# VHH binders against Growth hormone-regulated TBC protein 1 (Grtp1): the designs that were tried, part 11

Target 1, 359 residues: Growth hormone-regulated TBC protein 1 (Grtp1), of Mus musculus (Mouse) (q9d3n8)
Amino acid sequence: MDPAERAQAARARVPRIDPYGFERPEDFDYAAYEEFFSTYLVILTKRAIKWSKLLKGNGGVRKSVTVKRYVRKGIPLEHRARVWMAVSGAQARMDQSPGYYHRLLEGESSSSLDEAIRTDLNRTFPDNVMFRKTADPCLQKTLYNVLLAYGLHNPDVGYCQCCAQKPGSSAGLRSSLTGMNFIAGYLILITKNEEESFWLLDALVGRILPDYYSPAMLGLKTDQEVLAELVRMKLPAVAALMDGHGVLWTLLVSRWFICLFVDILPVETVLRIWDCLFNEGSKIIFRVALTLIKQHQEFILEASSIPDICDKFKQITKGDFVTECHAFMQKIFSEPGSLSMTTITRLRKSCRAALQAQS

## First folded at step 4 (VHH)

Design g11 (framework vhh_7aqx_2)
Fold by ESMFold2-Fast, scan of step 4:
Structure g11 (fold): chain B 359 residues (1-359), chain A 122 residues (1-122)
Amino acid sequence: as target 1 above (359 residues)
Amino acid sequence: QVQLQESGGGLVQAGGSLRLSCTTSGRTFSDYAFSWFRQAPGEEREFVGAISWSGSSTDYADSVKGRFTISRDNAKNTFYLQMNSLKTEDTAVYYCAALPYYGSLPREYDYWGQGTQVTVSS
């Protein structure tokens, strides 16, 4: 009686705004979401006492075996910004460069950079109440500042331009290859500080993600090929399916890499992934991808065509497996087995060389 | 932010019941999840129970499941811990806590109440 009535009441409710400002549609199972989130917050609450003790320690947060263990078990929402800044090296870079961010914003920008950023602003989180043009305070202005500063900071990367839609493209298909707006948006939501968001964006784009946002996107292409090789090694039946149909991994997983799972996985799960990503680096992306593919291996192997494979890859990023973020995060460290940076570095070198030879 | 104040603690015999209350100053009471913790003499603080901002979800420590119930009254800016079938092992200072959803560190007094003593005699 009580559980069924709660589910019915949830379906009858007006759209709710989640803790991150995202407006949930009427058909979203908000009762199930609240049940999950309440349990998840309890886990984080248990961790909060330990995190408070760690953060009161002299010298602040630094990378260590203890911090690695704590991060893998979840960072409480109130500590996330501070921990991300500390373990990524962003805090050190910010402290070494007083006033740099604000001086970038005083610089002269190109009209083309301004137009590119403003075009993407209206397409960034339209379902989030804080990113609406009419919001007060409006996070669109904060997002504009961070992206503008980053374009001026790193001229080799700049702000990546959107691709034009190709003939025959579905109206539902996204033709944009940009991801920096979604990444910066999430950073702003968590830090509530535009300068910290800038330095965290620099940690991701400038150091953790090798050459993802350059004009050629060579690093992004390389890491997709690295994933293909890891799938061949660890999930050979899936690799055989992909080879049999001549599937391009870009069609399946490009947004997993370029957006760091933003709008692909649930918000809570993305934030748990980023906790580990800032602390342990890019190998986390491969652990997440392999765990998703392995868990749904039998489902994927039922596919009979390229469109069917694409549809199944969209489905595996939904549902309870990815919503139960605590259990999911435990599985990314067990299910793929061993995965070393030595192996990733070797695969990156060979895959990059192969891609450059094709160009 | 919220300020928390516990009440309802006291002395009770084993097998009895108590209801703890946590009253908030909360202009945003409905935007917070709430939890109860306890700390016995010489021991670390432990989790007791939690309730979501909607009241739709609750969770409890294994040691209190089936005996304790957490609830909230948004109209009164108050949440409760109903403690039944009390045991001597339940003797502790009980603290209420509020969890803000957005990633800012609140003041400690906004996050934790000052505590209320519960003593269960044999």
Scores: ipSAE 0.000, ipTM 0.247, lowest interface PAE 15.8, mean pLDDT 79

Design g12 (from d8 with E100T G103P S105L P106S H109D; framework vhh_7aqx_2)
Fold by ESMFold2-Fast, scan of step 4:
Structure g12 (fold): chain B 359 residues (1-359), chain A 121 residues (1-121)
Amino acid sequence: as target 1 above (359 residues)
Amino acid sequence: QVQLQESGGGLVQAGGSLRLSCTTSGRTFSDYAFSWFRQAPGEEREFVGAISWSGSSTDYADSVKGRFTISRDNAKNTFYLQMNSLKTEDTAVYYCAALTYYPDLSEYDYWGQGTQVTVSS
């Protein structure tokens, strides 16, 4: 074949890269995605004008009814870092701790912590052009720093939960993937600032998500049981199906919780969820989960076995329903009905007590 | 990646007992919830029992309730199915399965190769 034809064929096979740096597979319907994004960009532009006016008039973003309404309708990408830092309390903690992040990076780390983080770097977003080892700037370096700093900042959590809680333990092959690498990676993509990403990670892991990444992951297990109780209250037919097949909710939804929907839902949808999560807290996770299950209730109820249920739960996180992020976000506030932090707190207390009574 | 290996299968007379073991290798054992399934010749794979992360919440198929007990030993990276009062209809290949919490894994469930249980009259 001639050189021009080879060059044209090679160019035709270049992967399409989305606005966040992710390479889309060859079978991805990029034409449908471009149509979606063109419509969504109009919404983002309208939001940007409103947000710019809001931010210009304030000495900082503070939680209010107006900010809550604005956040629910979407934070423009260029304002996300500033708004997330403000509404999560991360900015205040960063401001009261000058030099702390950089001091952590000067600290001594264990060889096991270093090895665990480095093992995860090559598995964190291999499909993102900015996380490749040849990228300039290379976000793998930034990700390493954030995760190292967090492991040193919170030794009760660490990065490798097994290693942090029982140094020198060789009880079995360990996994360094706690979901923190995917969360930190998304924070770095959006903030483009490693210190802000560290403080936002601290807001999520240390405050918003109770004991999700602590040893034994008691908070994560508790919240999955809370979801089971919410499904029993709001979607009793689905609860009956799960009980009939002996399905544990942990087997279906653990990845939804531990990674805050990263690699489960489309990037745009995850970011819209995190907008609300940083502002309104962990009840948002339950609203997302209930909306997914309720929307696909009839589809789920067709299941006749545990593998069939698992496959259906993989499918409900795909398709137009979750890709149309603006409509999806409206539905998480309407479709589950009433859901208060008072209810969540009560359910967390009873579910945690039940889990601890079972030791 | 996790690998599961069943053991303890064999031939037993009706009314007898058998204890199956499933040993795991790879990822941290405590990150998984575990289940047992069985498949008789010419039939679909069916659920037998499950055990949660805590090891204290268990679920069983109606056909085995009161006869089978599932348990786990995190220190040994092993979980068990104690089968009592065995019936000829319990004859099947028994599979252990694990479900993981990490998003980098391609599948929700991991399966062992199976162990044969034959109950003679």
Scores: ipSAE 0.000, ipTM 0.162, lowest interface PAE 18.7, mean pLDDT 79

Design g13 (from d8 with L99I E100D D104L S105D P106S H109D; framework vhh_7aqx_2)
Fold by ESMFold2-Fast, scan of step 4:
Structure g13 (fold): chain B 359 residues (1-359), chain A 121 residues (1-121)
Amino acid sequence: as target 1 above (359 residues)
Amino acid sequence: QVQLQESGGGLVQAGGSLRLSCTTSGRTFSDYAFSWFRQAPGEEREFVGAISWSGSSTDYADSVKGRFTISRDNAKNTFYLQMNSLKTEDTAVYYCAAIDYYGLDSEYDYWGQGTQVTVSS
C-alpha cells in the first residue's frame, strides 16, 4: 500500500484517545504508531503467557532473578498494579497499616496544603479525558485525595509551615508538588485504586528517590551531579562540551528526574521504565539518562551554545528511538555498561558533600 | 464476542507438512493480532508463532523457526499455521489465540478449543 493510503487507513483505525485516556496531538503520526503498536502487541502476547504462568505458580510475586528478567522484558498492563505493589514493598507496608490511608484523609488538613493541591489539579493532564471535571468517574478527586494524604503522611516533603509563609520559598514547595502530581496521576491511571496509588507514591518518594521533593531538593540536585560524574566517566566528550560552555545539568535534565520522565518520554516507555524502577530502584533513572545521551552523542556534540544544547536535549527525548520502547529498554541495560548501586551510593556521598561545601 | 475455531489437525509422518487454520467470528478480524500456542501431554503451554494485526510483522519460537509460517487472510477472517519438516516432538494440541490491537490487555482475549497434531516416526 502507498504511504498516503497507509496514513489514511491508520487514521481511521487508531483511536484519537489512547488506552490511558490521553488525546493524541493533532500532528500525531498515526501510521508510524500503528506499525509500532502492531509489532509491540506481538511482544506483549509473548510476555502475557509467561506472566500468567508466573503469577499462578506461587499465588503471588516476590523479588527474584526470574522476576527481574521478566520485569525488564515488560510487565503486562493488567498485572502492573499487582507487580508494582509487590516488588516495591508497597503491598507489605499497606498490609502492615490497615486503615492508615483513610485515617489520614479524616484528619485535619492545612488551608495552604489544600490550596496548593487544588491549584495543581487544573494543570495536571489537561489532555487526559479522565482528569477533566466533566469525567465520570473524575480522577481529579482521586488525585486530590492521594496528594492530600501524602502531604499529611510526609510533611517534610509536601509541607513546611514556615517555608510556605517565607517569601521566595513557596516556589520550591510548588515545584515539589507539581512533580508529585504528575507521578501520582500516572499511578492512579495504572492502579485504578486510590490507596494503592498512595502506597506506591510512598515507595517512590519515601524510599526509592532520596530527598527529591524536600524544600531544598538536595537529593534531586545530588543525583543530577551524580549523572554529571557518570557522563564524565562514560561519555567524556559530552562532559567536555558541557564544561566548555559552563552549562548546568539542572537546566537540561531536572524534569527527567523530578517527573520520572512523565511528559518527557512517551507514556508506554515511561511505564516500561517504572516497571524496572519499582523493581531495581533509582539506578534505572541513570541508565535511561545515559542511554539517551549516548545514543545522541554525535548530535549533541554539534551544539555551539547553551540554548543549542538545551534544544538538542529536548529533541533527544522524541522520535523513534524512544517510541520503540522494547528496543529502548533492551539498550538501557547494554549501552551504558556496568552501573552498580555501590558506585551510585559512593558518587551520591561525594556529590552531596560538594554541594553542601558550596552553600 | 469473538469466537476462534481451529481446523486442519491430524496424523502426519515425520518430515511431512500440515496446515492449521483458525477461523474467527464476531468482531472485525483486522482489529486483532493472532498467535499459535501448543501443549504436549504433561508439559506447559508454549508459544509457537504470532502475526501482527496488519500482517507486516511475524515472530516465532526458536524451535520452529524456518519450519513454520504464520499468515492471515482478512477477506476470509482466517489465519494459518503452515507446518513443514514436522518432527515427533511437534506432537501437541495446537491452540489459536487473539488479542485486541487497541487494548493494552496483555492477556490473550480469546482462545480456541485446540486441535490435535500427531507426528509419527
Scores: ipSAE 0.000, ipTM 0.252, lowest interface PAE 17.3, mean pLDDT 82

Design g14 (framework vhh_7aqx_2)
Fold by ESMFold2-Fast, scan of step 4:
Structure g14 (fold): chain B 359 residues (1-359), chain A 122 residues (1-122)
Amino acid sequence: as target 1 above (359 residues)
Amino acid sequence: QVQLQESGGGLVQAGGSLRLSCTTSGRTFSDYAFSWFRQAPGEEREFVGAISWSGSSTDYADSVKGRFTISRDNAKNTFYLQMNSLKTEDTAVYYCAALGYYDSLPSEYDYWGQGTQVTVSS
């Protein structure tokens, strides 16, 4: 069969909307998707059988060497919510706080928090049919509730402050909640449960990601500097290129950190990353970043200017390397080499101190 | 709402051939990817082969590659497993399964058959 005829047939069968509710782009390769899914089906099938056996053998899921190995190979979609809740500690927190989530929603709210959330709702997944105002059920209401509850639960994160203003920008003030809306949205799509999404958001924002969403975003800035140091240690030629052009890592990778790769990498790949992130913590973010940079090292080193570097960093998050999620996930544990939380903690302390001295 | 029923199992001598069929009913046949699994006595259920919703792609377990062929007939709402060069180690209960092709990351297949016994004698 002619390739154009095959693509036409695939387009007729594969809907414009993916299983998560996102509209496929006009240039979406329907034939390549079918080829990918057929191959991935074998992997999903093997994982589903192993997970089914694991979940029936024990009453609940807890962190263990076996669970770590299984999580790195991928959690079946149907079990993601349960496993994420268990390994992140969110389930324990929810069980210890009966009615807390609903009591937050029944409490008093601030007008500034309400306005910040409503502004972000209109910007959250406009390409997803479930997040449109006319959707039934409308996930915008669910997203509003989760973000409102979180703002009330963590006042240090949830307030809208003028300090986010960009000099010379006609766009004006920005919401302090930018980034959390995308994370909460993904949690809602996967859990299909409002309260579980809240407690998973608390696990990410309150424990796994230190100070990422506070007003100063000190933790987020710190982790970008930690990545720069890891690149200097492990990929010195890339570090030399960045230093040579005076480019700031924040310009290249800020959305990798603040959105946890949402809208940066394919949905399936993001979910595989989050499987490991909930189980093993923030070191996974650095493993992903280093793997992306290392795989494309020669391509990046061809850059001759800051705009060229920026363009190349946008390109390295696309294509077969990141779409073949199973192979990609194997590489994040081999290609960067050794990376311990001890090293990350040490680098975080030095980078944070340096940033605080500049304030 | 898909129901699956296997047929074609039986006793066959090593080196022989057998064709398993899985008939489906309910929702649109072409909306599903199909797989064959097998389970030998005392062993875990293992993957055998799969065919995509369009029929353009197939995958097989290494142990059966080159000997088994999966195919589908949309007009008959049936898919097949042609088993050639059978070995005593192929003795198992064979199950067919259907997976909605709109499901990206299912934990378990949506629908399973009851199983059909295949016994390969020396």
Scores: ipSAE 0.000, ipTM 0.230, lowest interface PAE 15.4, mean pLDDT 81

Design g15 (from d8 with Y102W S105L H109D; framework vhh_7aqx_2)
Fold by ESMFold2-Fast, scan of step 4:
Structure g15 (fold): chain B 359 residues (1-359), chain A 121 residues (1-121)
Amino acid sequence: as target 1 above (359 residues)
Amino acid sequence: QVQLQESGGGLVQAGGSLRLSCTTSGRTFSDYAFSWFRQAPGEEREFVGAISWSGSSTDYADSVKGRFTISRDNAKNTFYLQMNSLKTEDTAVYYCAALEYWGDLPEYDYWGQGTQVTVSS
C-alpha cells in the first residue's frame, strides 16, 4: 500500500446527492439546504392541493389571471412537465406533429453537429449521477438524442449550410450549442420524457428566446444590450460604475442569459424562474437580472477594480437571498418596478437595428 | 486560440497624434468586445477605453476623454486607438485586450504583448 494513496482514499467522502441527482461539493451546507427544502416542501404541498383542483377543472391548462397567479406562487414538481407543456404551447405542437421527433432521429446528421454535441455532452452536468455512463436510464444518451433532433429540426441553430462557408461559422456553431445543452439537460431531469423535453426546448429556443442560439446569436446579443439600457434607466449608479471601469454587462451576465440561470442560481430557484418564463415569456429574465443587481446595489458600488466587480457579481448569485426561492420570486415582481413587454419590444427593435447596422 | 498583436507605438512629441492598431487572429472577431489598457513604469495597469462587441457603445477613462477615440473594423479584424493631443503623462506600454462574449470571468480572455508609447516634451 502506498501510504499517500491510502491516506487519500481514507479521506474520500461519500458525496451527498440532491433530489435532482446532483452531487454537492464538500463545502456545501447540507444542513441549511435540508432545512430550506423541508420548509419549501410545506409550501409545495399546499400548492399541490390547489393545482390538483385547477388541473381537474380544465381539460388543459390555459393562460389566465388565475393560472398566472398560481404559476408565480410555484408549480409542484410533479405537475411541472404538464403545466410547462400546456402554457408554453409545446403540447399543442407535439399533438399536431405525431411521429415527427422520431423521424428526426432517423435523419442523417452532419459530422460537425455530432462532434459539437459530443463535446457538449462531456461538459454537461459531470456532477449529476444520472448523466454518468453507468446510470439507468442513461440521461447522457437522452440528452444526445434531444440535441441531435433539435439540430436537425432547426438547422439555423445546430448547423446552417449558408453560414458554413463564412469565416467563424464553426465558432458560431460551438457558441450556439453552448448553453442549450444545460437547458435541455434540466428539461430532461424535470420532464423525465425525451420527446416532451424536445418540444419544450423548441418552445424556449424557437419562440420565447428567438435567435439566442443561432450562429450569429443576434437575439441573445440584442437582449444583453436591452439589459444594459434597463440598468441605465432603473439603476444608473450601477451603469456608471460599469462604464467607469470599462467592464461590459454582457461579460458579467452572459451566462445568466445563455444558460437561463442554470448552474448560476440554486436548482429550486431556476425551476421557479422557468415556471414563470414558460408562462409569461422573456421579460422574466430581465426581472430576475434587475432584482439581483438592485438587491446588491450598495455592495456592487463598493467595487474598485474590474476583478472586484467580477467577484461581486459571482457573490450576488449565492447565499440566502437566492436560496429562499419563494421570497426571491415575490421580489422579482416588485423590486424592478414596472416592466412591460411593450418596453422590451421597443428596446429590442432599437438594439437589434443598431446591431444589424454594425454587421 | 485568439492572438492579439499591437502596432503603431513609438516616439511622439507632446501635442502630437498617434494611432494604435490591434489585429486579431484565430476565432471570429465579432465575438469579442475590445479594450485598451496602459501601464506606466512603477504604476498599476489602468483602463483607457473600450468598445462593445456590437460597436454601438464606447467608454473612456476621464484622463483621455475627448482626446482618445476607440473604433473597430470588423472587415479587417482590427481595432484602433486614435490618440490626439498627447501629453507626457500618456507615456506608457499600451495593451489591447479582448473579452469573449461567453468567456470565463473574472479576467479578460486575451491580451496583446504591449506596445510602447513615449511622449516627449
Scores: ipSAE 0.000, ipTM 0.125, lowest interface PAE 20.0, mean pLDDT 79

Design g16 (from d8 with Y101W D104S S105F H109D; framework vhh_7aqx_2)
Fold by ESMFold2-Fast, scan of step 4:
Structure g16 (fold): chain B 359 residues (1-359), chain A 121 residues (1-121)
Amino acid sequence: as target 1 above (359 residues)
Amino acid sequence: QVQLQESGGGLVQAGGSLRLSCTTSGRTFSDYAFSWFRQAPGEEREFVGAISWSGSSTDYADSVKGRFTISRDNAKNTFYLQMNSLKTEDTAVYYCAALEWYGSFPEYDYWGQGTQVTVSS
């Protein structure tokens, strides 16, 4: 190979950085992505004037049929943080607690909490240029502050913990911050505001996701079993495949729940899901999961072993279906059919009781 | 990227003691929590003991509590299992394991090749 060809090959191998700061691999079709992102922005900003009027007219955004319709169609990027703060209740809690976030950061921390957070920082978004030690501003420091404040705010969540822990046991010590670092990182990237990211993290972890990051991760395990029951009700052929192979749903979908689809689905799709999640609550997670499984039902049913099922579930979170987020978001409200919080609450109660009986 | 290597296994009489070592290479040793597991012939792999990232917390299987002690030496990139009052039931291949992933589940990402411990009557 001659020098000009080598220079061209070297330039073709340069990592490209997306609008969120993530380095895309050399085999990534960045030209197609730029076209997609342009369309994504047009869709999100098409209603920007109406969103601006709504944000000014009511002393802020409040939950309503109109807001629900607007959020499902997509929030313009410049309004996303403000709308998330308003519809999640985070703004109200921040307003009721002036100086609280800063007082948490001035407080005494334990060496175990500091150790857990610093370990999490080293592994959070190594492919994002904003989270590198050399970045200016360094979002790694912002992430440290948010996670430290949250660990102090909710001590049951901020310490090392094992799955199915016995009283007094610390077997398989893991940070109860697992997953929260990725969630907080996305919040920081979108809000560009440290305190807002803290209060949005509190909305997700403290209210929307029951016991996901508590000792034994019982809420996380419960919601995975709730999904299994919803699949039995709505997609019985898939349920029969899972039961036939004795597959554990934890092997398939744990990262969907614990990270709220971060690093599982494309960034734009995750953000559209979170738009609805902050407004409509945890039923959105089940709608997303059911839509992914239903869309790929025939593909999944071809599986002949547990490793094959696992591989297929990794594949269904990729490709055009999940990348075309506008169409995908329409489908999560049509394809799963009816899904109420009453049904979810009932299933959570029975699944939680069953899991506790097995322990 | 991370390699684990056990040493210190062998043949010992019931009531005796052995100390197992696990040396690590690769990433920063202090970023890992460590555990010992064992597998007897014809049986599944079972948990023995664990030590936290800082070394401030340890946990043990009920069958070994009071007899086994896990410890770590960050300066030497090594962690240990001190086994006292050994019983014939302790005969197994012993594996060291490291948790690198931020998962909330009881799983381990890196495993050693194992070292044989045989306790004779």
Scores: ipSAE 0.000, ipTM 0.126, lowest interface PAE 18.7, mean pLDDT 80

Design g18 (from d8 with G103F D104G E107K H109D; framework vhh_7aqx_2)
Fold by ESMFold2-Fast, scan of step 4:
Structure g18 (fold): chain B 359 residues (1-359), chain A 121 residues (1-121)
Amino acid sequence: as target 1 above (359 residues)
Amino acid sequence: QVQLQESGGGLVQAGGSLRLSCTTSGRTFSDYAFSWFRQAPGEEREFVGAISWSGSSTDYADSVKGRFTISRDNAKNTFYLQMNSLKTEDTAVYYCAALEYYFGSPKYDYWGQGTQVTVSS
């Protein structure tokens, strides 16, 4: 078939707006996406049937060997909210705290917190039809509430402690991007429930991601150093390249960690990662990172300068490898080899101590 | 709108073969992915196999892998289930279904009337 005719036919079948409300760009490859999704639909059919049988046979979802295996192979969209709430412990915390979320929203907030959140709202998913100010219902209002509640809930974090704005833009007096806005936005799109999104955000930020959004971002810095150590252990040639050029891992991977791959990897792939992240915890982040680096090891090793390394790391998060999400998810459990929470906990302690000694 | 009609069912001895056909009406054949399901007496309807709208991807239930093959013929608006090495456990009413394009969870809105397959020992 002529490429132009194939593209035209695909554009008629694949909606311009995806199921999550994101507008596809004008240069989007509809034919390539249709081909990918036709393969993935077969897999989704099989998973939907298996999950329906699993859920019909018992009174709910609980952590088990079977559930772990099922989660690794993908949770159907219609069951994601319920499964994420159950396996993360968010449901239990919500049930133990009736009315807490609503009381947070009635609480006194600072003008500083309100301003920081409102600044981030306009930068959160501008291409999503549900996050525009003119949308009805407007998810910006829902996102505002979740972020406000979280800022009041966890004073050790503080929403106004932040990442820098996009380089090359005309920046205001201060930056207020935290990464939490992108995480909360995805949670709202999947759960369609404001309070559940809050408790899932608490599971991620308060439990799974230790100290990522604290004043010094010590947890984020620690986990980047843990990744560096894992790369030294498992991919020594890449480690030697980084050390030889004096590259800071923060320049390469901070967005992978702080946003949990939101806007870094395709939506379907991010959701598959989060399925496992909610069930198995932070080791999943390291498995994803190691798999990306290992797959592109030879490409990375061709780099001759710090800017070249940075450019290559931007490229490895794109293309068919990360778009074919089912194969990618199988590889994060095979390619990095063994990786235990015991090892990660040990590395976190040593890396944190080293960072604190540098002060 | 699409309508589905099965044919090719019947009585066959264990170890034998049957080919089921599902013919669609209308000009929408190339817009749908297709699947085969079966329902044995007293049991729930179960998945057998699926084929994507491009024909490039197929999937099968573990119990039929290596024995059953799904295919489509866009020129004839028909898709098929070739069943080889049939077992008595394959006895069921077989249904064809058209899959809608949904992200996350497939939806089956169009079903055939079913065709009986009986495998004798």
Scores: ipSAE 0.011, ipTM 0.464, lowest interface PAE 9.4, mean pLDDT 83

Design g19 (from d8 with G103V D104G S105L H109D; framework vhh_7aqx_2)
Fold by ESMFold2-Fast, scan of step 4:
Structure g19 (fold): chain B 359 residues (1-359), chain A 121 residues (1-121)
Amino acid sequence: as target 1 above (359 residues)
Amino acid sequence: QVQLQESGGGLVQAGGSLRLSCTTSGRTFSDYAFSWFRQAPGEEREFVGAISWSGSSTDYADSVKGRFTISRDNAKNTFYLQMNSLKTEDTAVYYCAALEYYVGLPEYDYWGQGTQVTVSS
């Protein structure tokens, strides 16, 4: 069958707006998506029955070898909120703090916090029908509430003027709420509950991701350097290319870390990654990054300049490899090889020390 | 919307075979993925098998794998469950189900009324 005819047929069958409310871009490959989703739907059906049995007669899910295996194979959309809340510890923290979220919203916000959030709202998912001001319910209001509550809950995350004024302070200081809006937005789309979204945001920002959203972003910078060291150990030809051109890893992968692959990878793939991230922690980010780089190493090695490297890194997050999320998720656990928390902890300690010495 | 009607159920002896049919009416048959489920008395509904809208992908419950085969005939707007080497444990009401491609969710939107399969020893 002619490719153009197949694409036209797929465009008629696949809706323009995805199940999460996102409008597909004009250059979206409807034929490739149709092929992917035809197979993936069978997998989703099988997972739904297995998860329903696992959750039967139990008000919560506990971490176990069985749950780990189930999570790696995908959590059904209808169960994601419940499972994420349980395995991240967010449910326990929410249960220990009755009324806390609502009390935060009754509190006074500073004018600077309100301004930062409203600026972020206007830049968050303009391609999503649920985030338009005319939507009912309007998720923009829900997003405002979650980000406001989080800024009040964790003042270290908010923009700090005094930090920017000190000699030798980071020139890259940015509002810590910028970037968190994309994460909070995805949480709201999946949970459809603002209080649960708040506690899941707390699990990610406060516990799973060390110092990613503080004004200095030291944890985020540290983990990018940890990735550079892992690439040097596991993919030395790629490391040599980066060193040869003097390119900084932060120019290539900062958005992968700060947004946890939101707007970088397809929605289904991001959600499958977050399934594992909530259950197994931050090592999942490194497994995803290494898998992307390894799969495309020959393509990357063709680069002859910094702009070429940047363009290739933008391309490796697109296409069939990342759209076929089930196969992709299997590969993140096989292709990078061994990756222990002992190694990550050691690298984090040395990279953090090096960064602090440079400042 | 689509309407589903099962046929082919009945009484069969252990080791025998039955072919269940599910005929659809309404929207375009090729826009749907199809599945078979079963429910024994006092038990929860159990997944049996599924076939994608293209027909290129099939999946089965471990308990029926190698014995049951799901297939579709787009010209007849019908899909089938061929059941071989039947066991007494296969006794259940069998339901056909259709998932609308446009929804993309694991929840089944359209269900048949069920057909009884009884396997005697």
Scores: ipSAE 0.000, ipTM 0.190, lowest interface PAE 18.8, mean pLDDT 81

